# Ledger of designs, part 6: VH-VL binders against Glutamine--fructose-6-phosphate aminotransferase [isomerizing] (glmS)

Target 1, 141 residues: Glutamine--fructose-6-phosphate aminotransferase [isomerizing] (glmS), of Sulfurisphaera tokodaii (f9vpa4r286to426)
Amino acid sequence: VIEEIKNAERVIVIGAGTSYHAGLYFSIELNRLGINSLPVIASEYYNVRSKKGDLVFAISQSGETIDVLQGIRMMRNSGAKIISLTNVIESAIARESDYKIYMRAGPEIGVAATKTFTTQLASILFILSVLKKENLKKMEK

## First folded at step 16 (VH-VL; from j4 with heavy chain S106A)

Design k2
Fold by ESMFold2 at other seeds, look of step 17:
Structure k2 (fold): chain C 141 residues (1-141), chain A 123 residues (1-123), chain B 105 residues (1-105)
Amino acid sequence: as target 1 above (141 residues)
Amino acid sequence: EVQLVQSGAEVKKPGATVKISCKVSGGTFSSYAIHWVQQAPGKGLEWMGRINPSGGSTSYNQKFKDKATITADKSTDTAYMELSSLRSEDTAVYFCARGTYSGYTAPDYFDYWGQGTLVTVSS
Amino acid sequence: DIQMTQSPSSVSASVGDRVTITCKASQGIDSYVAWYQQKPGKAPKLLIYAADDLQSGVPSRFSGSGSGTDFTLTISSLQPEDFATYYCQQYDDYTFGGGTKVEIK
């Protein structure tokens, strides 16, 4: 996964509702790391022209969010590769992705909605921490 | 198993109308656009238009805009194409084909095709 | 409309031959190209999408390449079942190449 993110010409991050906000954070931090990134509201996926070399990072807790699924289907038509972040093994979005990341829920803290967002954010923070560590190694060379 | 089954061959007189059906089975009908393609005898392929089955939104090749009307019936998982004011040059095989998503006109390619419907227009 | 100029119009080849078919777009279309195989009396069958991505179930002897305006379909070792007509299609506004008939030499 990490090498695919580093090699991408652009990381398109797509999500709906709270997943979009998690994706926006991810996209901002990717840009701060020098990785070109574009956050996309899932319902407006058709406004984006994907290209070969793009990597689509799809965020969906259920793995069944219809606008996300429609978006990755359209973007695959350019040959873009799809990474999914979901909590459901063999969901539609996971099955149609080239790479799959499954969220692991932490301790129950509050209502189900807050647990979902914190799990997405935790997964994103872990990815970012690995990317930051790899960038430090690269600078030392 | 996704299948697109089209209605049978038609022979029509000039000026008549024909309506070709395309029954989709083995998949979620409303999730995928249905496209229509013309192939005149001994000729290549030409895109005619498409429909998003969930909302009925259509897009047409300008060449066929005044010739073809594409509709869909979600209750029967069937798309239709009606050809009006038939002329001899409308004699062709007409294919329906399934796209990969439904929410926009392009970009899309066609991964499942119907068997084709021959429409012959002659006196 | 984006025109797709496909060449050659026909190829005479033997089983085992390498066959190369080209399409040229009248303007840049990135990698929005598909290739289809059509046998007489049958519907087209998708082989390649996104210029070089192989459709599931298509033999690995088929490959695609190109981006921008120039695209190629290659059959590395022609088989008896590969004698057919091949079409490229750009899917920015859905035009097809004129076709290439691959026939027995």
Scores: ipSAE 0.611, ipTM 0.855, lowest interface PAE 1.7, mean pLDDT 89
Fold by ESMFold2, look of step 17:
Structure k2 (fold): chain C 141 residues (1-141), chain A 123 residues (1-123), chain B 105 residues (1-105)
Amino acid sequence: as target 1 above (141 residues)
Amino acid sequence: EVQLVQSGAEVKKPGATVKISCKVSGGTFSSYAIHWVQQAPGKGLEWMGRINPSGGSTSYNQKFKDKATITADKSTDTAYMELSSLRSEDTAVYFCARGTYSGYTAPDYFDYWGQGTLVTVSS
Amino acid sequence: DIQMTQSPSSVSASVGDRVTITCKASQGIDSYVAWYQQKPGKAPKLLIYAADDLQSGVPSRFSGSGSGTDFTLTISSLQPEDFATYYCQQYDDYTFGGGTKVEIK
């Protein structure tokens, strides 16, 4: 996964609702690391012309978010590669992705309405930490 | 196991209308655009238009916008194309084909095709 | 409309031959190109999408290449079942090349 992000000409991050906001954060941090990134609201996927060399990072807890699924289908028509971040192994979005990252939620202590967002954010932070670690290694010539 | 099955061959007189059906099985009908393609005898392929089955919105090749009317019926998983004011140059095989998504007109390619419907227009 | 100029119009070839078919777009279309195979009396069958991505179930002897305006379909070792007509299609606004008939010598 990390090599695909580093080698992409552009990382398009697509999500709906709270997943979009997690993706927006991810895109901002990618740009700060010098990785070209574009956050996309899933329902507006048609506003983006994907190209070969793009990497599409699709965020969907269920893996069944219709606008995300339609978006990755359209974007694959350019030859773009798809990474999915989901919590369901055999979901439609996961099955149609080239690379798959599965979220691992911690134990739920009581009723927590925001557990999905924190799991997405934790996954994103882990990816960012690995990217930052690789950047430090490159700076050690 | 996606399959597109079209209605049978038609012979029509000039000025008549014809309505070709395209029944889709083995997939989620409303998730994929249905495109229509003409192949005149001994000629190549020409895109005619498409429909998004979930909302019924259509887009047409300008050449065919006054000739063809594309509709869909979600209750039967069937798309239709009606050809009006038939002329001899409308004699062709007409294919329906499934796109890869439905929410926008382009870009899309066609991964499953119907068997084709021959429409012959003769006096 | 974006025109797709396909050549040659026909190829006479033997089993085992390498066959190359080209399409040229009238303007840049990135990688938005598909290739289809059509046998007489049958519907077209998708071979290649995005210029060089092989459709599932299509034999690996088929390959595509190109970007921008110039695109090729290659059959590395022609088989008896490959005698057919081949079409390129650009899908920015859906036009097809004129077709290439691959025939038995």
Scores: ipSAE 0.630, ipTM 0.859, lowest interface PAE 1.6, mean pLDDT 89

## First folded at step 17 (VH-VL; from k2 with light chain K24Q G28D V33L)

Design aa1
Fold by ESMFold2, fold request of step 20:
Structure aa1 (fold): chain C 141 residues (1-141), chain A 123 residues (1-123), chain B 105 residues (1-105)
Amino acid sequence: as target 1 above (141 residues)
Amino acid sequence: EVQLVQSGAEVKKPGATVKISCKVSGGTFSSYAIHWVQQAPGKGLEWMGRINPSGGSTSYNQKFKDKATITADKSTDTAYMELSSLRSEDTAVYFCARGTYSGYTAPDYFDYWGQGTLVTVSS
Amino acid sequence: DIQMTQSPSSVSASVGDRVTITCQASQDIDSYLAWYQQKPGKAPKLLIYAADDLQSGVPSRFSGSGSGTDFTLTISSLQPEDFATYYCQQYDDYTFGGGTKVEIK
């Protein structure tokens, strides 16, 4: 997964609602790391023209978000590869992804909606920390 | 297994109307656009239009917008194409085909096809 | 409309031959191109999408290449079941090439 993100021509991050906001954060941090990234609101997926070499990072806790599923299906039509971040094994989005990352229970304070969002953020932070650590290892060699 | 089954061959007189059905089995009907393609005898393929079965929105090739009307019935998982004011030039095999998603006209390719319906327009 | 120029219009070949079919788009379509096989009296069958991605269940002797405006379908070793007509389709606005009939020599 980490190698696919590093090698992508562009990382398109797609999500709906709170997953979009987690994806926006991810996209911003990817760009800070020098990885070209575009955040996409799932309901507006058709505004994005994907190309071969793109990596689509789909965020959906349930793995069943219809607009996300529609978006990854459309973007696969260019030959783009799909990586999913979901919390449900064998969900539709996970089954239709080339690479799968499953969220685990994360820190929870307060309302259930914030638990879902913080779990997505925690998963994104782990991915970002691995990307940063790999860059530091490369520099040290 | 996804399968598209079309209604049988039709013989019509000039000026008549025909309605071709395309029943989809397997998979989720409303998640995939249904496209229609014309193949005139001994000729190649020409895209006619598509429907998003979820909301019923349609897009047409400009050539066919006044000829074809595409509809869908989610309760029977069936798409329809009606051809009006038939002429001899409309004699062709008509295919329905399933896209890979439904929410926009393009880009899409067609991974499953119906068997085709021959419409013959003869006086 | 994006025009697709497919060539040759026909080819006579023997079993085991390598067959190459080309399509040219009138404008840049990135990799938004599919190849279909159609046998007489049958519906088209998807072979390749995204210019070079092989559809599940399609034999590996089929391959696609190209991007932008120039695309190629290759059959590395023609089999008896491969005698058919082949169409490219760009899927920015859904125009097909004129077809290439592959027939026995």
Scores: ipSAE 0.631, ipTM 0.859, lowest interface PAE 1.7, mean pLDDT 89
Fold by ESMFold2 at other seeds, fold request of step 20:
Structure aa1 (fold): chain C 141 residues (1-141), chain A 123 residues (1-123), chain B 105 residues (1-105)
Amino acid sequence: as target 1 above (141 residues)
Amino acid sequence: EVQLVQSGAEVKKPGATVKISCKVSGGTFSSYAIHWVQQAPGKGLEWMGRINPSGGSTSYNQKFKDKATITADKSTDTAYMELSSLRSEDTAVYFCARGTYSGYTAPDYFDYWGQGTLVTVSS
Amino acid sequence: DIQMTQSPSSVSASVGDRVTITCQASQDIDSYLAWYQQKPGKAPKLLIYAADDLQSGVPSRFSGSGSGTDFTLTISSLQPEDFATYYCQQYDDYTFGGGTKVEIK
């Protein structure tokens, strides 16, 4: 997964609601690391023209968010590759992704998705920490 | 297994109307646009229009805008295309085809096709 | 509207031959191009999407290439079941090439 992010011409990050905010943070930090990134509100996916070389990073705890699923289906039509960040191994979004990252959150029972957002951020921070470590090694050469 | 099954061949006189059905089985009907394609005898393929089954929104090729009316019925997982004021030039095989998503007109390609419906218009 | 110019209109070939079919778009369509195979009396079948991505279940002897305006479908070793008509389709506004009929010599 980390090599795909580093080698992408652009990382398109798609999420709905709180997942969009996690994705926005991810995109900002990717750009700070020199990785071209575009955050996308899932319900506005059709405003983005994807190309070969793009990597789509889809954030959906359930893996069933309709607008995210529609967005990755459309963007696959350009030949872009899909990475999903979800908590459900056999979800539609996970099944239709080229690469899969699973959050290990327990069942979400509460009325707010605070626990889900924190788990998404933790996963994103881990990915960023690995990318930062590899950047340091690259600069040392 | 996704399958599109179209209604049978029709023979019509000029000026008549025909309604072709396209029943979709296997998969979520409302998640995929249904497109219609004309193939006149001895000719190639021509896109006619599409429908998003979820909300019923349609987009048409300008050539067919006043000829074709596309509808969908989510309760039966069936799309329809009605051709009005038939002329001999409308003699063709008409295909329905499924896109890969439904929320916008383009870009999309067609991964599953119906078997085609021959409409013959003769006096 | 984006015009697709497909050539040749027909090809006579033998089993085992390499067959190349081209399509040219009237404007840049990136990689938004599909290739379909159609046998007489049958519906088209998707072979390739996104210019060079092979559809699941399609034999590896089929390949696509190109981007922008110029696209190619190649059949590396023609088989008896490959005698058919082939169409390209751009999917920015859904126009098809005129077709290429691959016939037995």
Scores: ipSAE 0.616, ipTM 0.860, lowest interface PAE 1.8, mean pLDDT 89
Fold by ESMFold2 at other seeds, look of step 19:
Structure aa1 (fold): chain C 141 residues (1-141), chain A 123 residues (1-123), chain B 105 residues (1-105)
Amino acid sequence: as target 1 above (141 residues)
Amino acid sequence: EVQLVQSGAEVKKPGATVKISCKVSGGTFSSYAIHWVQQAPGKGLEWMGRINPSGGSTSYNQKFKDKATITADKSTDTAYMELSSLRSEDTAVYFCARGTYSGYTAPDYFDYWGQGTLVTVSS
Amino acid sequence: DIQMTQSPSSVSASVGDRVTITCQASQDIDSYLAWYQQKPGKAPKLLIYAADDLQSGVPSRFSGSGSGTDFTLTISSLQPEDFATYYCQQYDDYTFGGGTKVEIK
């Protein structure tokens, strides 16, 4: 998965609500690492023209967010590849993605929005830490 | 499995109206645009327009804007195309086809097709 | 309105032959191109989307290539069941090529 992010010509990060905020953070940090990235509010997916070489990073804990699913479907029409970050193995978004990352969150109990955002952010921070470590290796060469 | 079944062949006189149905099964009807394509006898394919079944918004090829009216009925998972003021030049097979999403006009390609409906316009 | 110029209009070929069909768009369409197969009396069938992505269930002897304005469909080893007319379609505003009729023998 990490290799796909590094090799993408552009990483389009799509999410709704709190997932959009996690995605925005991810996109900002990707750009700081020199990885071209565009954050997208899921309900506005139609404003983006995807291309071959794009990688779409879709964030949806349930894997059923309608606007994310519609956005992935549209963007796949260019041949873009889809990575999903979900917590449901056979959700619609996961089934329709090329690469799948499953969050380590347990069943949603209590204040789901807070727990959901924390697990999304933890997953994103892990990905960023691996990317940052790879960047340091490249510099040392 | 996804299947599109169209209404049967029609023979009409010039000036008449015809309404072709396209019933969709095996998927979430409102999640996918329904497109319509004309194929005149012995000729190629021509896109006519599409509908987003969720809310009924449409887009048309300018050539067919005054000829075709596309609608959908979510309660029966059926799309319709009405052709008005029929002329002999409107004799063709008309296909419905399902897109890959519904929330915008383009880009989209058609992964499932109906069997086609022959409309013949003759005196 | 984006015009698609498809060639040849027909081709006669033998089983086992390599067949190449081309489409040229009047302007840059990136990779927003599909290929369809239509057998006589039947609806079109999607073969390829995004210029070179093979649709599920389509035999691997079919392949697509190209981007921008110039695109090709290749049948690497023609089979008897490949007798059909083939259409390209750009999907920025949905125009089809004129079709290529492939005749066996």
Scores: ipSAE 0.607, ipTM 0.857, lowest interface PAE 1.7, mean pLDDT 89
Fold by ESMFold2, fold request of step 20:
Structure aa1 (fold): chain C 141 residues (1-141), chain A 123 residues (1-123), chain B 105 residues (1-105)
Amino acid sequence: as target 1 above (141 residues)
Amino acid sequence: EVQLVQSGAEVKKPGATVKISCKVSGGTFSSYAIHWVQQAPGKGLEWMGRINPSGGSTSYNQKFKDKATITADKSTDTAYMELSSLRSEDTAVYFCARGTYSGYTAPDYFDYWGQGTLVTVSS
Amino acid sequence: DIQMTQSPSSVSASVGDRVTITCQASQDIDSYLAWYQQKPGKAPKLLIYAADDLQSGVPSRFSGSGSGTDFTLTISSLQPEDFATYYCQQYDDYTFGGGTKVEIK
């Protein structure tokens, strides 16, 4: 997965609600690492014209978020590849992704899904830490 | 297995109306746009319009905007296209086709097609 | 509307031949192009999307190339079942090429 992110012409990060905010953070940090990235509110997916070489990073805990699913379907029409970050192995978004990252979260028991956001952010921070280590190793050579 | 089954051939007089059905099976009807394509005898393909079955929103090729009316019925997983004020130049095979998503008009390609419906307009 | 100029309009070929079909768009369409095969009395069948991505179940002798305005469909070794009419389609606003009929020599 890490190599796909490094090699992408652009990383389009799509999510709804709190997943969008996690995605926005991810996109900002990717740009700071020199990886071209665009955050997208899932309900506005049609405002983005994807191209070959784009990588779509789709964030959906359930893997069934309708606007995210519609967005990755549209963006695949350009030949873009899809990475999903979900908590459900057989979800629609996971099944339609080229690469899959599964987060592990405890039971969702409140009206505010704080635990879901925290596990999304933890997954993103881990990815970023690996990318940062890759950059430091490259400079060392 | 996704399948689109269209209604049978029709012979109509000039000025009449025809309504072609397209029943979708083996998939989630409301998740994919249904497009309509005309093929005049011995001619190529021409896009007519599409419908998002979820909310019923439509988009038309300007050439057909006053000729065709596209609708969908989620309870029967069926899309329809009505052609009004038929003329002899409306004689063609009409295809329905499924897109890959439904939320916007374009960009999309068509991965499943109906068998086609011949409409013949003659006096 | 985006015009699609497809050539040749027909080609006469033998089994085993390499066949090349081209489409030119009147403006830049990036890679938003599909290729369809249509046999007489049948519906079109999707072969290629995104200019060069092969649809599942389509034989590897079919390939697509190009981006921007110039696109090519290639059949590397023509088989008896490949005699058909082929259409390109740009899907920014859904204009089809005029078609290419591949016939037995």
Scores: ipSAE 0.604, ipTM 0.858, lowest interface PAE 1.9, mean pLDDT 89
Fold by ESMFold2 at other seeds, fold request of step 20:
Structure aa1 (fold): chain C 141 residues (1-141), chain A 123 residues (1-123), chain B 105 residues (1-105)
Amino acid sequence: as target 1 above (141 residues)
Amino acid sequence: EVQLVQSGAEVKKPGATVKISCKVSGGTFSSYAIHWVQQAPGKGLEWMGRINPSGGSTSYNQKFKDKATITADKSTDTAYMELSSLRSEDTAVYFCARGTYSGYTAPDYFDYWGQGTLVTVSS
Amino acid sequence: DIQMTQSPSSVSASVGDRVTITCQASQDIDSYLAWYQQKPGKAPKLLIYAADDLQSGVPSRFSGSGSGTDFTLTISSLQPEDFATYYCQQYDDYTFGGGTKVEIK
């Protein structure tokens, strides 16, 4: 996964609702690291023209968010590769992605959107920490 | 497995109307656009239009705008194309085909095809 | 609309031959191009999407290349079941090439 992010010509981060806000944060931090990134509101996926070399990072805890699923389907038509961040191994989004990252959060109960956001941020922070370590190693030389 | 099954061959007189059905099985009908393609005898392929089965929105090739009407019935997972004011030059095989998503006209290719329906227009 | 110029219109070839088919778009379509195979009396079958991505279940002797305006379908070693007509299709607004009939020599 880390190699795909590093080698992508552009990382398109797609999510709906609170997942979009987690994706926005991820996209901003990727750009700070020199990785070209574009955050996308899932319901507006058709405003983006993907290309070969793009990597689509799809965020959906359930893996069934309709607008995210439609977006990754459209973007695959350019030859872009799909990474999914979900909590459900057999979800539609996970099954239709090239690479899969799973959040191991407990069942959604009560104010579920808030708990989902925290879990998504934790996964994103881990990915960012690995990417930042690679940047520091490169700078030492 | 996804399967598109079209209605049988039709023989019509000039001026008549024909309605071709395309029943989709083995997938979620409303999640994928249904496209229609004409192939005149001994000729190539020509895109006619598409429908998003979810809301019924359509897009047409301008050549077929006044000839074809595309509809869908979600209760039977069936798309339809009606051809009006038939002429001899409308004699062709008509295919339905499934796209990979439904929410926009934007880029799509067709991974599943119906078997084709021959429409013959003769006096 | 985007015009697709496909060549040649016909190819006579033997089993084992390498066959190359080209398509040229009238404007830049990035990699939004598919290749289809059609046998007589049958529906088209998707071979390649995104210019060079093989559809699942398609034999590896089929390959695609190109981006922008110039695209190529290659059959590296022609088999008996490959005698068919091949079409390119750009999918920015759904125009097909004129087709290439691959015939037994």
Scores: ipSAE 0.607, ipTM 0.853, lowest interface PAE 1.8, mean pLDDT 89

